# Designs tried in a protein design chat: VH-VL binders against o60147. Part 16

Target 1, 175 residues: o60147
Amino acid sequence: MLEKNKYLYIFRHIQTNQVLLSQGNVLKKTALFQLPYPLQKPVAPNGMRPAKLRKDHWVPLLKVEFPNESMFQSVFMQLLNYRKYRSVQPLTSDLLKLPIPVRRRKIMRQEVPNTIADLADILNKEKFPENSVRLQLSDKSDSEYADWPPSVQIDSEEIKLSRGFREKTTVDEAR

## First folded at step 9 (VH-VL)

Design ja30
Fold by OpenDDE, look of step 11:
Structure ja30 (fold): chain C 175 residues (1-175), chain A 120 residues (1-120), chain B 106 residues (1-106)
Amino acid sequence: as target 1 above (175 residues)
Amino acid sequence: QVQLVQSGSELKKPGASVKVSCKASGYTFTSYGMNWVRQAPGQGLEWMGWINTYTGEPTYAQGFTGRFVFSLDTSVSTAYLQISSLKAEDTAVYYCARSTYYILTGFDYWGQGTLVTVSS
Amino acid sequence: DIQLTQSPSFLSASVGDRVTITCRASQDISSYLAWYQQKPGKAPKLLIYDASTLESGVPSRFSGSGSGTEFTLTISSLQPEDFATYYCQQDYEYPTFGGGTKVEIK
């Protein structure tokens, strides 16, 4: 059987720039549980987990195609771990000096570049075969957030911006 | 090897409480969500909810609020299901089941199940 | 909640038969569907996830297909150990299960 889980989609919130990872080109509602706010259930945009998934508030940030499911799973898990790690790190003194709303906004603004940097770091460590990983960004300039290893081939074309999903293309397997 | 081992069968009277345990081993406990699934005798599977093992946040399915409480003891990689004010209708096999809540659509590992019988 | 309807509820078959079970969702769930096998007195076993991905260790005679609202589990050649109850489960929203399909020996 064909390996279906070889595509990673990363979505960003259009207002908060929070990031969600997705196995498919359609966000599932349970994806919201990725947002690391354990102590309170406040509603976005104050750096919190929305009560409901509003697909129209999320747009694709990038798409990654892996050679196989194993590689996908490895990278996916590591990305989640990186995010968790950051979420539990003590705040710097500089951040603590800021009002809570400002602090939260500042942290959330870093999610996109941090996620991209994390992805590059993970891929650098994994040492996948040259040009075996295909990266497509909604904004090509976002690729500048990291140095990419030889295993990554960045597509010249940007992904189509869609709210909460991406339409299936000929390159996307049936998912 | 990943294993989920649940506590033994329980026989309770109506109005009593029961606490079912699910001990995980063979993996990082806090990296995977833990779900609870109920199956009444001769019936299908019913998802009761899950608990985020990393944050400790429980989420209960509709119909499983109030008398049902999910909890954790991460120090021993164990999840718990407590049911209070037991009713005859609570008679069922209760399963704990692991999910990645991020990567896998399905529940990849299950406990062996705990039969809770509520009878006068 | 998303409702999953399985058909048939009961299926009689013989060893070697091709078996097909259908799961229909009340709404579009993309490919966020799993299939389980459960034998009497045992916990369910994951067979397929993401509609068509075979879980590790599961025989290749099992396959899943479909997207959106229509899904199918297929056993290409039924084996003696395959007589069991099968459930579909969606994870697009909070998980829900189908009613199950019991595959019995003819």
Scores: ipSAE 0.357, ipTM 0.800, lowest interface PAE 1.9, mean pLDDT 88

Design ja33
Fold by OpenDDE, look of step 11:
Structure ja33 (fold): chain C 175 residues (1-175), chain A 120 residues (1-120), chain B 106 residues (1-106)
Amino acid sequence: as target 1 above (175 residues)
Amino acid sequence: QVQLVQSGSELKKPGASVKVSCKASGYTFTSYWMNWVRQAPGQGLEWMGWINTYTGEPTYAQGFTGRFVFSLDTSVSTAYLQISSLKAEDTAVYYCARGTYYISTGFDYWGQGTLVTVSS
Amino acid sequence: DIQLTQSPSFLSASVGDRVTITCRASQDISSYLAWYQQKPGKAPKLLIYDASTLESGVPSRFSGSGSGTEFTLTISSLQPEDFATYYCQQDYEYPTFGGGTKVEIK
């Protein structure tokens, strides 16, 4: 099996806090298909899939380095599945009691922590080797959204914030 | 070793249906997206679409909606392409190719191709 | 869809020649470009991905460069086995292929 890029980038929307996954440090337009409601033509901040990618609306949330591409692929696919599953789940009774705009905002605010929690859950289940996964966050406090398995080493340095992309680092060039 | 093995050549009449299989081995089938690529005789490569092997969700390129259906049997690590209401212009070699659209560029492994000939 | 235009469509060369193929995108696709080699009756073979990264097992005489809208595939010294058709492919959006460049013997 060929090993290529083993880096996962996660971006968040600056308004809606929606999340996009990317292997590259520059978002593809097709990344938008990760978002729900493909049959409509909504525009953020309605919490749906925007018609066009505005890279300047997305900022890096975290970067994950995996031991190899296979592990990256597995985690990436599972993250997408988790998100899809969550998106089709019935709303809780508590959420249904809220006005639609308030409900939407509350759901959107949870996308970042949910994604982080999903990542941790997936990694916990995968049982990767100790300290084999490197996690770097734009905000270190975001790591508190989950309990991380021994396989994850959290970087003491925060990632550089760049809308829609990040500059290549030495580590990125090594992929 | 990663391998994609496709079903054999097909000869069909116009209006008939064909189902091409692509069996994957040597890797975790559900960890990589599967693409389908068409190549008419003497022509270039044309991306038909992809299928999420984990969820089973297909995406079709423009021009490949309606008569083209992607499906999976994950129990045997196999992807399928079904073409209904075949036309002469569907005569081509069809490839399955491993890859992703969210991550890296390039289809790194290809099936050997399946020739579908539609002739009266 | 993003259109990729390859040039030339046909290229005659001799063994040992330096060969350059160009791929131009209708819009900025960053580095999300791959190059393939296809021989008659065979499936395409990935040569380069991410515009300039050499696929494992591919001879070092192959190289890719470029970003944005213009990309090049270079064969530093053409070998007998390199006579084939070459395609560029992008996946910044839905994947599309260039029209191909057939490299034939002079």
Scores: ipSAE 0.031, ipTM 0.707, lowest interface PAE 3.8, mean pLDDT 87

Design ja39
Fold by OpenDDE, second read of step 10:
Structure ja39 (fold): chain C 175 residues (1-175), chain A 120 residues (1-120), chain B 106 residues (1-106)
Amino acid sequence: as target 1 above (175 residues)
Amino acid sequence: QVQLVQSGSELKKPGASVKVSCKASGYTFTSYGMNWVRQAPGQGLEWMGWINTWTGEPTYAQGFTGRFVFSLDTSVSTAYLQISSLKAEDTAVYYCARGTYYISTGFDYWGQGTLVTVSS
Amino acid sequence: DIQLTQSPSFLSASVGDRVTITCRASQDISSYLAWYQQKPGKAPKLLIYDASTLESGVPSRFSGSGSGTEFTLTISSLQPEDFATYYCQQDYEYPTFGGGTKVEIK
């Protein structure tokens, strides 16, 4: 069976910093199912899960290229499991002292670094072949959120994807 | 091996209710969503909706709200479809189908289907 | 909802023939398209997902191509067991199926 490369794109919401995983550079609407379901369907940034996918509200965080589909699927599912695990953990006493809206915002702010750290942890445990995983970041400084295993090759070039899932242009880079 | 085994054929009167079961085995039940697909005799496939096996949250397609209820018993890795106030037009084969939550991998495993016949 | 239009609805072919089925989406669905085979009295069987990825165990004579709004399923050399109904399905939004294409023996 021919092994096909798979690409993991991770997006963040520009307002809430919520994170979505994507198999491609275009988010499908059903990706929103990754987000916690509130009692009422709200519109971001006030809610946990936006009612609609607004492409212009999501920006790329990073892109990961895997050598085959199996590795991609494994990492994808584990990332979701890590997120689920965190969501069910007891809140710290410090967080419990905060009003619910403030608490939610504070938790959401941590989704980006947590997701990056999760990815690194998963890849460290998987022990993939050296330089078999290629990582591109929208912001190179985000790589500092974790220690990466030898299996990960971090590209010197940042991801060339912008808001709305468009390829970056020279005009976009100037903004 | 992954298997989805559905309950047997049903014959019901109009106005009655039916509950179809779909028992999953060979994989982690809560790692994949469960979809329901309807196929009327001689017709095409219709996606009815899906249930998040982790959260228990059901999502219903347009036209399948109200009388249709998805539910779970995770302890036995089983998904259920209940149809109330049955109508003649509900006569169809109903399939459960495994699908990943968030990636495009299609429905890779299907139940054998359950024929529900609604007749006076 | 996203509508998928398959063409043709019916196709007569002989063993060994190259068969092509088209699926057109009402809007851009990227590569979020799957193909299924269904035989009478049986559940659908996944053939292709993500527009062009062959499902494990599916013969290599099956292939999928396309992106955006136009997609094709190709059987390079039709075999006796390939006479069936084929459906495309999108999952960019909530899943919808095409109307199906019945491949019959000529």
Scores: ipSAE 0.339, ipTM 0.796, lowest interface PAE 1.8, mean pLDDT 88

Design ja45
Fold by OpenDDE, look of step 11:
Structure ja45 (fold): chain C 175 residues (1-175), chain A 120 residues (1-120), chain B 106 residues (1-106)
Amino acid sequence: as target 1 above (175 residues)
Amino acid sequence: QVQLVQSGSELKKPGASVKVSCKASGYTFTSYGMNWVRQAPGQGLEWMGWINTYTGEPTYAQGFTGRFVFSLDTSVSTAYLQISSLKAEDTAVYYCARGTYYISTYFDYWGQGTLVTVSS
Amino acid sequence: DIQLTQSPSFLSASVGDRVTITCRASQDISSYLAWYQQKPGKAPKLLIYDASTLESGVPSRFSGSGSGTEFTLTISSLQPEDFATYYCQQDYEYPTFGGGTKVEIK
């Protein structure tokens, strides 16, 4: 496991593109509580919380390394707040005009870019030291969803995945 | 330096209510969750639940619903545990403990504990 | 919820002894396990998190190992101040604690 107070992992659902935040490369079951509608017993898509954590359904979207715990905690809490805010906002008139399946698909497609944009926005506001935050993406093209502040150094290497969709370690690579 | 300071010991009668406070200092209060842990005399540790200090949303563990209420006063970085309709079985030391929201629920800092004694 | 079983419940040892405490989880919790030390009349103190990461300020004689369902806390050389009760705690799900292991002086 990675240092909890320094590393942020963001996972996406392989089918629904829902997003979960994690301090480690292995998701906790409690991570599911990040998803809305805790009182409902549904399966994903968007706006639904799976009853069980299927680790094989979640893949790392990005990894963020912070210089210290304080910065990590601040950003993490803000990310959760941003996401929660969106989840409770009334649907726009335009969205309401769409059939439910189309609406859901449209919303789900926005979760990943919205989360990335949120992260960038938060980091922009925090004004962390230059190159103090290291960002690694599973898909480098995802970095284009936002303008990143000077505090963020984007890694040229993509996240490497091992079995269970956790980050590969040296031991994993030897297997 | 991170500190959690709890209110003093309480002696209550059955049916009464008690409110335990936990004042945090030395860190950003709203950046960490606050947990409550109960320890009956001579027994182990029992997680009661936690409160999101950022949103104020409480989550209660099974067995700690109804009579137990978590609350906050963020203006003074204080978390509260209220227990109503006290029972003898509620006699215990109650701890507040700092944790993290959704990322980690281990507890790196603890209050000194508040003994609540329920006796007729 | 996840049950944690500690063994032994009681352990008698002498200063200088190597002490090992085991914590077993009812299901796979990866490495999401912490260890605490509690002395009488005091709050628990975090020793180890993520199964093997030593909390800042904790003596190096403490170490944790394990993953999945089997975990161990080791004190390489027991010191007088180490006589206490030790608890494991999982944070894979909502937190639960082991029953504790009281380390007593022989």
Scores: ipSAE 0.490, ipTM 0.841, lowest interface PAE 1.4, mean pLDDT 89

Design ya10
Fold by OpenDDE, look of step 11:
Structure ya10 (fold): chain C 175 residues (1-175), chain A 119 residues (1-119), chain B 107 residues (1-107)
Amino acid sequence: as target 1 above (175 residues)
Amino acid sequence: QVQLQESGPGLVRPSQTLSLTCTVSGYSISSGHYWSWVRQPPGRGLEWIGYIYHSGSTTYNPSLKSRVTMLRDTSKNQFSLRLSSVTAADTAVYYCARHEEWLSHFDYWGQGSLVTVSS
Amino acid sequence: DIQMTQSPSSLSASVGDRVTITCRASQSISSYLNWYQQKPGKAPKLLIYDASSLQSGVPSRFSGSGSGTDFTFTISSLQPEDIATYYCQQSWSTPYTFGQGTKVEIK
């Protein structure tokens, strides 16, 4: 049984590996404002914010279940802050040597591991109860991007992929 | 088309229990979504009371939690609200409403049912 | 609880005028903000969800914007049928809370 407001879903773009955070398993168009690049044409994979949300271009990266809504909210906002902080940091000299399109692609490729690492860092700082946070990954190997605190229980089952939409549930299967 | 309709007594005495039922048509409550009650005192704003999921899981407004009970009957495609120990402050138009799973905007509303608490 | 504060409480404008209503949340709610229209004796009607998404069947003269704590609802050209009270509602966390409403009248 799923409860509202205590689930964090992180989606990745299937081409650019850009990351979007979501409260719940359905992406909303305003999630695109999380992307650091200005709205420009053409649409991704050029490493820009697309004009429209194509839900089918986004797949779940991970799902986090928190003990309660308050904990979810705290972590969600912190993740956004971490992302914002990174976006304003000076680029390394190595990145500055690259052409802009190449640079953007390289930065985008790091969004997934950075986001996972951020999540782990936040959870480490929060000191939640042991095994109180459930983490489900689309790819179990992604868990290796970070050291997880005792509060995190990694699910042995991988998340069922549903592009831009909710996971397949028993209800969905009955439809 | 999804339709919601409130039903129940329009008059309740103080200290008694307000009871309303929302009948849903055009959509099975077992298919998903959350089913809420929202009330509006005359000339005032809107107050969310709580919601129920088809599984029976409920979440109530803390301000009313001690007095609120929501139930669902999937066989009748209905869900209900009980509010105990009512006072004049509970006089309001009561709405049942649906909001999408994971997105809590209320897309369908009942017409509302006025419940007056009076001796 | 998250407090939603609307401004103004009431306004009167002429047909064709641009009408703007603001809603402020006591804390960040990201884009989880919805706008409703309520006509006298009727249930609220969803107009905007997720801060800026227009509900199906709603006229394009209605729009919403904002994120975080500050949100704006706009009627680009006020029509006689738009006489109503408008409410913002946060859907970020329970308990879901509404603004106090903005009564819109025609001069």
Scores: ipSAE 0.048, ipTM 0.714, lowest interface PAE 3.3, mean pLDDT 88

Design ya36
Fold by OpenDDE, look of step 11:
Structure ya36 (fold): chain C 175 residues (1-175), chain A 119 residues (1-119), chain B 107 residues (1-107)
Amino acid sequence: as target 1 above (175 residues)
Amino acid sequence: QVQLQESGPGLVRPSQTLSLTCTVSGYSISSGYYWSWVRQPPGRGLEWIGYIYHSGSTYYNPSLKSRVTMLRDTSKNQFSLRLSSVTAADTAVYYCARHEEWLSHFDYWGQGSLVTVSS
Amino acid sequence: DIQMTQSPSSLSASVGDRVTITCRASQSISSYLNWYQQKPGKAPKLLIYDASSLQSGVPSRFSGSGSGTDFTFTISSLQPEDIATYYCQQSWSTPYTFGQGTKVEIK
């Protein structure tokens, strides 16, 4: 059983590419509060925030292991702040001229690279000890979205998923 | 309840600048949504002029872009329309309206302000 | 720009009649079409959004349907208070555009 208090999981929606942050490898319903809430309540992909969490629609994008819970919490909160900051930034003219569905898709597609870049930026600023943070990605190519500080050790192995898009445990491998 | 109210001069001379302000109550314009101006010449249909995003970003109808300027004042919870070089063709009832971010239906409208361009 | 064409431009019907207005877009706008009611001297009032969604507080006798390029607005039973000009509006892309309007009168 993983110590969820020091593990950050970032999930990606399989259709919209929206991003959710999670403490531990299981998404909680409360994670949906990270997504914008429109006046009307459409369901993804047409909506920004689904009414219900469909765990099977979210796959782990990356896993970060921190030395302790305090470091995790610091980074987690900063990530949320970065997201909030972006959400209130002015839309570019190029986006504003696009049809609404296209605009939405364009914005959502940027969430993954933006989140990864944010993570790297935060970690660069935190100046954690060398190789104290372990990063594992579902797709190693995603690491190219940012320059990582010496505190980050990128695992050579990609995240292994079981049914329900959970990280495979030793118990799962034995089945 | 959200309310919008247009205000400004009802008479503008040709070649001058039309200026209107929309005052919003019951909702902070800094909190979200798009804020548009729509006009209607007497006895005619509706023409969308443009909008200002809650962040301050604007997008104008290409047909009017060169003459239109929209601003917002969050401290007063207002947004404004300026239309330069007016002619008789700009005589219309001007409405301010709000629409949400992802469907862009105008759910709240002002009562409208008639602006007449005349010498 | 996307042109919106309404039909008819005007109609007269009796109280209780079913009234149908059509709106055609020059290109596909999916379901991003809205219907407004405008009474003389008043601002437009949103009745239907997203082609078929009834705005809160609007009587159920009003409805909308369609997708793509062809849309329909319906009053199931025309009432005296429904005398107005009705407009369709596409919200697919900027610039947002309106139909020319349909004036509805009572016989």
Scores: ipSAE 0.025, ipTM 0.661, lowest interface PAE 4.3, mean pLDDT 88

Design ya93
Fold by OpenDDE, second read of step 10:
Structure ya93 (fold): chain C 175 residues (1-175), chain A 119 residues (1-119), chain B 107 residues (1-107)
Amino acid sequence: as target 1 above (175 residues)
Amino acid sequence: QVQLQESGPGLVRPSQTLSLTCTVSGYSISSGYYWSWVRQPPGRGLEWIGYIYHSGSTTYNPSLKSRVTMLRDTSKNQFSLRLSSVTAADTAVYYCARHEEWLSHFDYWGQGSLVTVSS
Amino acid sequence: DIQMTQSPSSLSASVGDRVTITCRASQSISSWLNWYQQKPGKAPKLLIYDASSLQSGVPSRFSGSGSGTDFTFTISSLQPEDIATYYCQQSWSTPYTFGQGTKVEIK
């Protein structure tokens, strides 16, 4: 039976603020592939991919509900592309002036706002129907990182933080 | 006001392809919403077939996915249904309907078109 | 797929009676449930969406309630023009599915 998943979860690392995209409210091992290999090019934060997924190190950043799976998949892939693009871009002069450890921390701390901004940009370009996308944030203030199109309805309730996964609620995907 | 109207042949032979078109008036399909097909065999309940978005993105019922193709023509403000390899089980009244955003309720329906599969 | 089960399959009541139809989902669908009225030879007509929201232009005698798996459709005072088959439909996930219908008749 073909299941259609229309829920995007974005997780952040509780220490590094690195970001992982997830299809569904449970973080999968394959999500680690989103992180760069240690000491590998490009010069995106090196050494950021752990050998094993520690679910307890990740908490939900936001939840997005799309009208259908197709729209979800489109946005998901675009988010990955945006991340990839960013990873291969030259570092700013300001960052280059910083020691490598400090630089890495700065880059990682930017992943949350960058990802949110990416999401907003993608949604602005997609021109989905008005109020057809529901966004729930762990911190409402994070919505200020971007301008959201009319297609996005921001939920008044914040997403509950749960390590490695989002607890199932009445509004969560029933599996 | 929004109006939907189904059109197409009312008789299809077994193993052939059922083809219907829904013409929308009073609203541009390019402006939003989702556009669905729903069928109802005589004396039976309703079965959702699938929907199409103005971008061309489609979602089909898995039970019919292998046989269903939906298209849209924004220039004509129409969307269509093709169902291949039909059998007597595909005899039904076919409705086109508008799918409300987010809540996915069908707020506007066509009058329906009976398609009979018979040799 | 999510299965929707209506009860009863048919009922007969008198004009002015309170009519209640139930719909049960095989899994939780939150409030993503709609109710339709279908008269013979006509297309379904949306009456209730999101479990309890009355569609514009629909008489107030129609109402809906429920959340999760159990839902109720009510006609507070049955009128002759209400003779029809009523369907619930879940919009929680694709494929969208309907109940088998409830035929409402007047005694």
Scores: ipSAE 0.000, ipTM 0.563, lowest interface PAE 13.4, mean pLDDT 88

Design ya94
Fold by OpenDDE, second read of step 10:
Structure ya94 (fold): chain C 175 residues (1-175), chain A 119 residues (1-119), chain B 107 residues (1-107)
Amino acid sequence: as target 1 above (175 residues)
Amino acid sequence: QVQLQESGPGLVRPSQTLSLTCTVSGYSISSGYYWSWVRQPPGRGLEWIGYIYHSGSTTYNPSLKSRVTMLRDTSKNQFSLRLSSVTAADTAVYYCARHEEWLSHFDYWGQGSLVTVSS
Amino acid sequence: DIQMTQSPSSLSASVGDRVTITCRASQSISSFLNWYQQKPGKAPKLLIYDASSLQSGVPSRFSGSGSGTDFTFTISSLQPEDIATYYCQQSWSTPYTFGQGTKVEIK
């Protein structure tokens, strides 16, 4: 049996830069529940949560390989908690001065760097073994958003940005 | 093991509403997956009608959207299909089927239920 | 809608023969292509998903390949129990659509 449950994929929306967490390279439609409900009934980019998962709207942002499923699950849950925590924090005065649609766009644009920073923070706290976590980014420059602990080895190769495509690997989601 | 079973009247008059229910056993529809209806006219190919998620969210084939309604009853572990204003063209074997969230291959099917539209 | 075109519509082969069926999508669907077997009076049975993944319990003589718009289904050695109609189905986007089917018979 393949070690299918130790891979974290983070996808970004090509228009809104919203992010979705995925166990493995198969993005589930239920992942949309990670996104806040829209105040109005619009589709992305105006809405926070699109009505439907459009496969061609999402591309991999990064891939993380953990030593085991337990470590993956720990980090995965913490990432969700970080996002939730951020969502309930008071908005800055600068953001409050902006119209709601502009404010939303600005917040969404920050999801990528925030998520990367969250991941780094979590990994720093977890103190995993040295070089036990493999990180691959779609854009290597994104690694600069955070300081990474010794447990993380950053892959020299970037993930291909393919709309609606998942990375072809021998590791697929378990059935 | 997961099993799906269609039930409903096998004969419907023109202009009336076709109604079918799919009963799922061996798996709770509330646990996930998407639940679809697919039909096949006699001697013809397969046509996807739509699917429903346990939340109640639905997606219909645009060709049938105006006439199709899908519901689910999580307490009974069932989901249903209603097709209004039927004509002879709606005569078909109707299948309920399950598919997962991304790849959307239909891994489990009911045995199918023939519905004939006739006066 | 995405149109799926199978070829051939029907074929007849001998036991032990290699059988090949093709499916073409009207647009790229990546690897989101599934193959089903349907015997008379029965529901379709999933054989291949994601273009090349063999469904659990399916004999290894069945296989699939391809990506983008062109896909191939193969029976390496045709058996009497393989008499059926085979369908491809794209799962790239709704509405999900099927090929017209390929009827496979034994000579």
Scores: ipSAE 0.006, ipTM 0.581, lowest interface PAE 10.9, mean pLDDT 87

